VHH binders against Serine/threonine-protein phosphatase CPPED1 (CPPED1). Designs and how they scored, part 13

Target 1, 314 residues: Serine/threonine-protein phosphatase CPPED1 (CPPED1), of Homo sapiens (Human) (q9brf8)
Amino acid sequence: MSAAEAGGVFHRARGRTLAAFPAEKESEWKGPFYFILGADPQFGLIKAWSTGDCDNGGDEWEQEIRLTEQAVQAINKLNPKPKFFVLCGDLIHAMPGKPWRTEQTEDLKRVLRAVDRAIPLVLVSGNHDIGNTPTAETVEEFCRTWGDDYFSFWVGGVLFLVLNSQFYENPSKCPSLKQAQDQWLDEQLSIARQRHCQHAIVFQHIPLFLESIDEDDDYYFNLSKSTRKKLADKFIHAGVKVVFSGHYHRNAGGTYQNLDMVVSSAIGCQLGRDPHGLRVVVVTAEKIVHRYYSLDELSEKGIEDDLMDLIKKK
Key: E = the ipSAE of ESMFold2; O = the ipSAE of OpenDDE; V2 = 0.75 times the mean of E and O plus 0.25 times the DockQ between their complexes.

## First folded at step 4 (VHH)

Design s63 (from b6c, 19 letters changed; framework vhh_8cml_1)
Fold by ESMFold2-Fast, scan of step 4:
Structure s63 (fold): chain B 314 residues (1-314), chain A 118 residues (1-118)
Amino acid sequence: as target 1 above (314 residues)
Amino acid sequence: EVQLVESGGGLVQPGGSLRLSCAASGFTFDSYWMSWFRQAPGQEREFVASISQDSSEKDYSDSAKGRFTISRDNAKNTVYLQMNSLKPEDTGVYFCARLYWGRSFDYWGQGTQVTVSS
């Protein structure tokens, strides 16, 4: 870790855990509660998209700054405060080693410093953060900048797992790191079963699927059919209720057996017709209820009473 | 300006070989999947082969498997399709395409004609 990063401004995951939520205090059901999920602020993509070369680093990102600032302001105004704010990958647009990456990173750090210190940040790696084909070097860069690429934490009796989905997409340049995550994941899923957690929830950047477990391989937006089925079956066996992802820049998802796949649209560049937004996720003893909000809607009106009433009921 | 320019098509006899090239410019070539499609007279455009950014993954249509090889040279911004054991049913215009997001191909070359005939 560099000395310059030692005084970090947000709660970074280290040692495969998140210190903001000590397991000793969080292992028993203490809900209901809620958290906020955002995806793909992806500073630089709006300009890159407009140029017809979407994998240049993007030399303008003021709109993404303003949208992410609006998101942070909306979150900070919520009462009661959410338990955490998770960003489901593609934090910046410029791939490892590309122009504008450093500047985009520093601007995002500045924006995220404005998040209320009582609201821990949970950061998930995306393909633009680590590379479509990750290497030991790109993973190490991410971990130095943002924290561990995969980790677990507990909140009020609920187990949360953050996965590096790039190892599932293309581990060819770092097979040992992929194997390490696989072993760690199997251990975490075993813990979920042993402790009889109220719920287990997964965050990863790339969706298992966009609509159905049996859908064709997309080559980019979903994990391959063989990979998604293996992961889904592991999750179902361990009692995972939902997987949340970004990557698609549109709201999507479906259900396979008792596992929900929820794809959340972007804070930044939209590829469909959804507004720039955030997902509110309410966790009750019986179920997980969520709803996508435009940034304007959440900023002006906050969370709708039907969701907030679930949090008020013991 | 994004450009894809195919070359290497021609007339060959059944059992012959051709190597197609697609020269790319105006974008970060090493960041995109590249694909080959073909369109035969009176038929819809069909997928032939795709290659990932670093060549670690390759996909082929059932008709291309074992006969065609896709490759790329990122230093030269070029994707290739080596076609062996050509059959009359391989006749068509072959297009190079850039995979942008998912199955969406946003840029296409003008095509190069491949004719397999006695």
Scores: ipSAE 0.000, ipTM 0.320, lowest interface PAE 11.6, mean pLDDT 88

## First folded at step 5 (VHH; framework vhh_7nfr_2)

Design t1 (from b6c with S31D D54S S55G E57M; at its last look DockQ between E and O 0.81; V2 from the best seeds 0.00; counts 0 for: pae E 2.8 > 2, grease 26.3 > 24.2)
Fold by ESMFold2, look of step 5:
Structure t1 (fold): chain B 314 residues (1-314), chain A 118 residues (1-118)
Amino acid sequence: as target 1 above (314 residues)
Amino acid sequence: QVQLQESGGGLVQPGGSLRLSCAASGFTFDDYWMSWVRQAPGEGREWVSSISQSGSMKYYADSVKGRFTIARDNVKNTLYLLMDSLKSDDTAVYYCARLYWGRSFDYWGQGTQVTVSS
């Protein structure tokens, strides 16, 4: 039975699409609009980090609950409402097979159910959600819990692509699944090119790069040079303007030719000086403008006037 | 040239109190979570407590919760551990340690001995 809770925000991507945004109604420009990007609530990481043992599941996540509730409250106050709220991976900390995974998952679902019904959730898989070395079984668990691990959807003439970036990091136990995403992605990028999309935007958990396409491999926080260059060149050729990611738990990014890599800091554990926060992303006919806000700033003051002027401009 | 230097250890009777200090230099102190880790004779190292960059989040091992308080002074670049209601099981060398992604604790002090004896 299709037993989504009445009034829930979990539309669960299926068939490589998101039913909240039917393509027939969304393939033509209808902006400006905006959306909210969060990353790495990662229930359990703060405790695991505090003990110096991030390889285990983390047995406390009250701080992440409080922070994610604060994020939900800040989003629910926004007017006009954002088109959607995307979480850019690492939904929980416990990897497949680790203790506390079920409990972390159920607590995150409970917190996210409080998001305003008018604001669809878009969920991106992270390495903690599907494992560092995903298998068919771990991907299937993610899909059962949250929806498809990769898919596309249209909002107001803008094509959004959600990728499972772990297939680019370590596909060794699921090469056929990676092959399927590669084929699907090439088809989607061809559609983006031929349709002359207003914009095309990618969400993936692992950043292509943190500062520069030519930077050294980090072996965790970025994709390898060969992989990131191949993906970046494909995205540029198809007209993708921006990739949004999490994973780094710090704000970062840069530009490669006409492609922006935007790395957004965490709702949960901070590995640097950034406050716990969310990114406001405004899409106009001409450009994509974004700004990171602390949870306190967004809740107390809302979106700054210059961004609001862009959102209201027709 | 990261340096961590602990002080404040000593001999104390059960139920007594001590304050440990750790002077930090050679890095931007308030960029990092800091921790106390202890090692009893013949035992492995045991995590005791950690504190976030600003001090807004503090965590304790169950064995010390309610008795120990971690604190930091980001002006003085100093980490503290206030130890109350000390027990014989708290006897150990106490190390100041810096948390770092990929290595858990990447720099350690030389340690300060705490001995709880009647």
Scores: ipSAE 0.447, ipTM 0.780, lowest interface PAE 2.8, mean pLDDT 91
Fold by OpenDDE, look of step 5:
Structure t1 (fold): chain B 314 residues (1-314), chain A 118 residues (1-118)
Amino acid sequence: as target 1 above (314 residues)
Amino acid sequence: QVQLQESGGGLVQPGGSLRLSCAASGFTFDDYWMSWVRQAPGEGREWVSSISQSGSMKYYADSVKGRFTIARDNVKNTLYLLMDSLKSDDTAVYYCARLYWGRSFDYWGQGTQVTVSS
């Protein structure tokens, strides 16, 4: 870790945990809080998309820089400060081995360094970060650059699980890594059950589903029926109530039994009508409430009173 | 059914101007990026320009930058391409295309012929 990174917002997950949130201090409920969720800044996608070649790297990403800067500025103005800022994958567009990957990475880091130091970053891996078919090498590169690809951390009695969802999509080139995460996840979910955590929340890039657990398999935007059902059942059994994802570049979601799937639209490229934006997630003892804000709305007006009132209620 | 229909092509002299239109139907027009792609005789398809849903983002191929302007009217479900300072090399069939994730362009019009000749 370069000396310059040691004091910054990049608290890289290591040892499958996030040091920014000591478990000894964060394992008990302390009251309502909120965090900010972004997805898919994906530096380079807008240009790549515009040319009709979205699967290759874009040679321009100034728009994504501006958008992400606006997001950071909006976040920094929030009072009280969010507990953390999570990015749910596809940090940049250039996949491993593709042109501009280094430059896009560096620019994203530069932009994110402007996040208030009191707001830890939580980084989730997407398919553009580790490849559609991850390898040990691509995963290692990610871990070296951003931190562990899967890990857990506690905030105010809530257990947060960050998963590498690409292991669920295509683990063919790294089956052992997938197996390792599976084992780890089982352990974490056991902990969630045993410790009676206030809530358990999952972050992963690829949605379980977009609208319904029974929806058809999408060629790109959801996990297979068999995979998502197994995961959902596992989450539900452990008491996980919410899964947050990106990848879709649209707001979407649904409910399966007591599990909410929340798909957040992108900071970067939009595929639908949604504005560039961030999701505010408020956590109370009883419930988790979330709302998507445009960058403009969040910048100009901040968080709405009804959500803020939930945070103030101790 | 998704439909794209181009119009406005024709014969023009070098230095002249044309305005192409693409009428879209069968889908939510303002939910998609739209593009112009052209194909010259004996050549492959070449991306020309794209515009975001709201029109706030516009991108152009280097070959047409400064000469072509892409626009859209979401009320009329119409895509436009304003072509100024036309050159012989601009001679092609121009296609309206819808951008779709994972497939690049998922729908195309039939195209409109643009011929630039003295």
Scores: ipSAE 0.428, ipTM 0.779, lowest interface PAE 1.4, mean pLDDT 93
ESMFold2 (binder alone), look of step 5: mean pLDDT 88; pTM 0.895

Design t2 (from b6c with S31D D54S S55G E57Y; at its last look DockQ between E and O 0.82; V2 from the best seeds 0.00; counts 0 for: pae E 2.8 > 2, grease 27.5 > 24.2)
Fold by OpenDDE, look of step 5:
Structure t2 (fold): chain B 314 residues (1-314), chain A 118 residues (1-118)
Amino acid sequence: as target 1 above (314 residues)
Amino acid sequence: QVQLQESGGGLVQPGGSLRLSCAASGFTFDDYWMSWVRQAPGEGREWVSSISQSGSYKYYADSVKGRFTIARDNVKNTLYLLMDSLKSDDTAVYYCARLYWGRSFDYWGQGTQVTVSS
């Protein structure tokens, strides 16, 4: 860790865990808490998209900077502070090897450094971060820049699993890395079962599904039917209650048995009519409640009383 | 069925102005970015301008910046292109197009002819 990163909000996951949350202190339930979830700041997409380009990086990303800054400011104003701020992938738009990648990365880092030090960042990898077809090299680059691409951490008795969902989409150029995650995931899910976690929650970029486990395979926005069913079954068997994702740039979601799939719209480019925003996720002993806020709403009004009351109840 | 229908094209002298309209139907209009794309004779399609769902974001090709203005009326499900200071090089068929992820432009109108000539 460069000396400059020491003490900052960038607690890079290492060794498949996040040091910001010591397991020995966080493995037991301590009461309700909440965290903030963002997705797809994706610096460069708005301009690129506007031209009809969905694959290449745009040469402008000032709007995404502004939006992400607004998000950070809104988060920093929250009281009490969220336990962490998770970004569910597509941090920038330029894929590995594409123009503007370095500049976009640096600007995102600059913006995120303004997050309150008491609010650890949790970074999830998306397809724009490691490529549609990840390689050992692209994964390594991500890990060097942002931290481990998959890892777990504990917060107040809740187990959080961050997954590299691109391994589920197209592992053709790195099958061994996928296999390693598969093994690791099985181990983590076993732990979840054995330790009787208060909750287990998954973060991954690509949604299992958008509306239904039985929906048709989308050309881009969901995992294949075969893949998502296998994963969902594993999650359900282990007691995972919620999967959070981005990638869709729209709010979506559904349920499969006792598993909630939550797709959050983007901080950055909107593909639908949803506002730029963040999701507030409240965790109580009994339930997980979440709500999407526009950046304006969150900035101006903060978290609504009904959610805050859940957090205050000891 | 998704439908886009352009209108407002015509013959105009250099320096003149036109307003194009695109009537949209068969989908939730304010759920999509919309664009204008043009094609001159013997040339490929050229992106002209795009506007976000609410109109908060507007982008233009360098060739039309400062001269063209994109707008939309979500109540009327209509996309507009105000073209000022028209040049001979602006002569083309102008298409209204819907932006869709993974496909760029997934639906097009039939186009409207704009001819700039003295």
Scores: ipSAE 0.900, ipTM 0.956, lowest interface PAE 0.5, mean pLDDT 95
Fold by ESMFold2, look of step 5:
Structure t2 (fold): chain B 314 residues (1-314), chain A 118 residues (1-118)
Amino acid sequence: as target 1 above (314 residues)
Amino acid sequence: QVQLQESGGGLVQPGGSLRLSCAASGFTFDDYWMSWVRQAPGEGREWVSSISQSGSYKYYADSVKGRFTIARDNVKNTLYLLMDSLKSDDTAVYYCARLYWGRSFDYWGQGTQVTVSS
């Protein structure tokens, strides 16, 4: 099942799960497999950035449409097909209440409808999708449009957790919603530990850190030191080995103990020299191997032989 | 230490052309979008044009579209503004600026005067 029509009732995460991957069918190791991670298509940001004012919604997003269409076409050509395509937040640029949000949303839905129906979409909320200070109303709008803001699913014996990371940045207008995610997350992490799943993987928009767990607080691009250490400890204790994020519009990351923080650059606006691109993530019984590809590289040459060998070996 | 140095301004008659240059140093030039911003006498600063890191994206204010061309040379770390069909309304000090998240423009040059007068 594909979530190609992001925002359609039948293609969205609901009930804290993703129907494309029924747990009863995905409970046992069935790897190796791979998935594609993209981040920050953020329709509207390139124009807003170009004028030096990102507070308005950005009144032009033709470039992001073309880039995201290129990403979709690159993914659709891949053989074997990836198990899913995850968009790691900031789907559009206009925050709740800003102009052009509806138009940006409809254009992204149209572009994502072209994803191969056999490749489910996994949609992660970013600060632009739910606001910097989310409320019950902004979260409900996201859920109505794109599906649940946090949920879990299984693929081939691997537990995937999708988190609303804005609850860790600023829950001041929605403390009950943060509490609900905290309780749900503790339950999911307990399940990961009890079940001895092959791997557990987290998707969240805001990185724990950009280089080091001990780095200074950035107050935008990373979570606060106390928050990120608390989350990292919970993840490590449950056996989570990697967190994938966007938000930074640059490739970054590092390792804290045995937890990898992987920050992936953007499909849309680049804030550094990285090309517009996607991350190929290969899951084997033993390890998780990933590589960032420019859209052009992936379209022209596909996945490199060493990764394809891992995907095809059992 | 970030340094931006504009040059190429001067006096020109209406309909004429000028080419502004901005030499950049003290940072990795091709990591950043760069912009031209101008300030006419007694007025606030007006964004003129921006160019992406590689030059793949170029944007212009409506007042200059079709007349001005922004360019960059990442080997020489230089930003350019080619100004054609100049009008008296283009009279201003032109600044080279670096685009940065959070502050929009975090470093500015000293400016170069462009005067369009018959």
Scores: ipSAE 0.446, ipTM 0.777, lowest interface PAE 2.8, mean pLDDT 91
ESMFold2 (binder alone), look of step 5: mean pLDDT 88; pTM 0.896

Design t3 (from b6c with D54S S55G E57M; at its last look DockQ between E and O 0.74; V2 from the best seeds 0.00; counts 0 for: pae O 6.2 > 2, grease 26 > 24.2)
Fold by OpenDDE, look of step 5:
Structure t3 (fold): chain B 314 residues (1-314), chain A 118 residues (1-118)
Amino acid sequence: as target 1 above (314 residues)
Amino acid sequence: QVQLQESGGGLVQPGGSLRLSCAASGFTFDSYWMSWVRQAPGEGREWVSSISQSGSMKYYADSVKGRFTIARDNVKNTLYLLMDSLKSDDTAVYYCARLYWGRSFDYWGQGTQVTVSS
């Protein structure tokens, strides 16, 4: 880690944990808090999309820079400060080995460096980050650049699990890595059960489902029925209450038993009607409440009173 | 059912102008990027222009920059292409297309013929 990176907002996950949140300090409930969730800044997609070449790297990403800068500015103005800022994958558009990957990466880093130092970044890997078919090499590159691709951390008695969901989509070129995550996940879920955590929350890029656990398999936007049911069952059994994802570039979601699937629209390119935005997630002892804000709304008005009141009720 | 229907093509002299229209139905029009794509005789399909949902973002192929203008009316569910300073090389069938993730274009119109000839 360059000396410059050590003092920055990039608390890279290492050893499958995030040092910004020491478990010994964060394993007990301390009261309500909130965090900010973004998804799919995906530098380069807007231009690539516009030309019909959405699967390849775009050669322009100025709009994504502006949008992400606005997001960062909005976040920095929030009071009290969020506990962390999570980006749920597809950080850039250029997949491994594609043109402009380095430039897009560097520009994203530059923009994210402006995040308040008191707000740790949590980075989730998407398919554009590690490839549709990840390899040991692409995963290693991600880990070198952004930190561990899967890890856990505690905040105020809540266990957060970051997963590499691409291992669930296509692990054909790295089955051993997928197996390793599976084992790790089982261990983490066991911990969640044993320690009676206040909540357990999962971050992963690809949604389990968009609307229903029983929906048809999408060619791109959800996990297969067999895969998502297995995962959902594991999560439910361990007491996980909510899974947050991106990837869809639209707000979506549903419930399966006591599990909420929350799909957040993008900071970057929009495929639907949703504005560019961020999700505010408020965590209380009893519940998890979340709301999607446009960048303009968040910048101009901040977090609405009803959500803030939940945080103040200690 | 998604439907796209182009109109406005025809014969025009070099330097002339045309306005193409595409009537869209069967989907939420203002939720999608829309594009114009053309195909000249004996050639492959060539992307011409795209416009975002709200129309705030517009992109053009280098070959048509400064001459063509893409626009949309989300109330009328209509996509437009204003073509000025037409050249012989602009002769093609022009297609209206909806952009879709992972597949580029998922729906196409039947196309409208544009012929630029003296």
Scores: ipSAE 0.020, ipTM 0.378, lowest interface PAE 6.2, mean pLDDT 92
Fold by ESMFold2, look of step 5:
Structure t3 (fold): chain B 314 residues (1-314), chain A 118 residues (1-118)
Amino acid sequence: as target 1 above (314 residues)
Amino acid sequence: QVQLQESGGGLVQPGGSLRLSCAASGFTFDSYWMSWVRQAPGEGREWVSSISQSGSMKYYADSVKGRFTIARDNVKNTLYLLMDSLKSDDTAVYYCARLYWGRSFDYWGQGTQVTVSS
């Protein structure tokens, strides 16, 4: 891979791994630690939404720039620093081949360059980043721009899996790519089971479900019942504790057996009453504790004392 | 049951001003973006302006920018449109509408007629 292809200002996932966290240094428990989860900056959506035409709008994204800059500033001030910052999909609004996509992408890259270099960035693909019906070409474009669409990494004895959830929604134009992820995922879940990881955690853009594993299929916001049950059962069997997602632009979630589905609201456009925000996720030896913060609250007050006590616990 | 009721329309001369109101009930008003949309006789509907849940973000169609102001009062559950420097091509029925993911607008008011005529 050429030096020109490695010209980004942050570590890109390559080879199904993330070099910021070398496995040989991260395979043993070294918590507690925490990370920050954001979702759906989706540069362009607010204007498109405001006009009532999300398919044809999106020629302005200054509000998303301001909000994402606010998020980056809030993260950069945190002490101790989070282990990483994950963006859980829909990085920009314009789908492949649509107007403004290049400009939205360039602006988001510029904003993300301001993240403290000590805080690795983890990027999850969303349906707007690779298209509702991805092809080999749209996946390749994502990978050139942001890094691998699926990969794993270790932090302090915890296995993190990043999945391309659009393969579960519509693989019709890329069935062999879905099959490659399926095989890779089975291998990673086998590793999680054999190693008896402290925890295993999944990031994917599309939630398995919004409230209950048995809920009705939604037009857009959850995976189909058969798909989500099959995937949830695989995760549970492998010891995965939690799935984090975005996509819904609202906070949501629930529990299926011992698996938590956590849906986090947006940095960008809000479709409900939640403020623009970020989720603080604290990982202890015993449990994973998380809380959603507005950007204003996090910027002004930082992380609440009870979470900070968990982070600093010996 | 979701209800949106516009008021404040009427006949006004070019250059005049008018203030529209929309009373909202049957839903959590401050959870939704709200919009004004207008329809002139024989024409399709034209988006005019939208305002975010808290009022922190406001957007306007180019045809009304600088002349119209959108506002909301989340205590009174009321949406407003202040229209200044009215022109004859502002003549239309004005609707308030609730923004809805996937279908643009899911609830509409009955509309209020604005007529700009010398």
Scores: ipSAE 0.484, ipTM 0.802, lowest interface PAE 2.7, mean pLDDT 91
ESMFold2 (binder alone), look of step 5: mean pLDDT 88; pTM 0.896

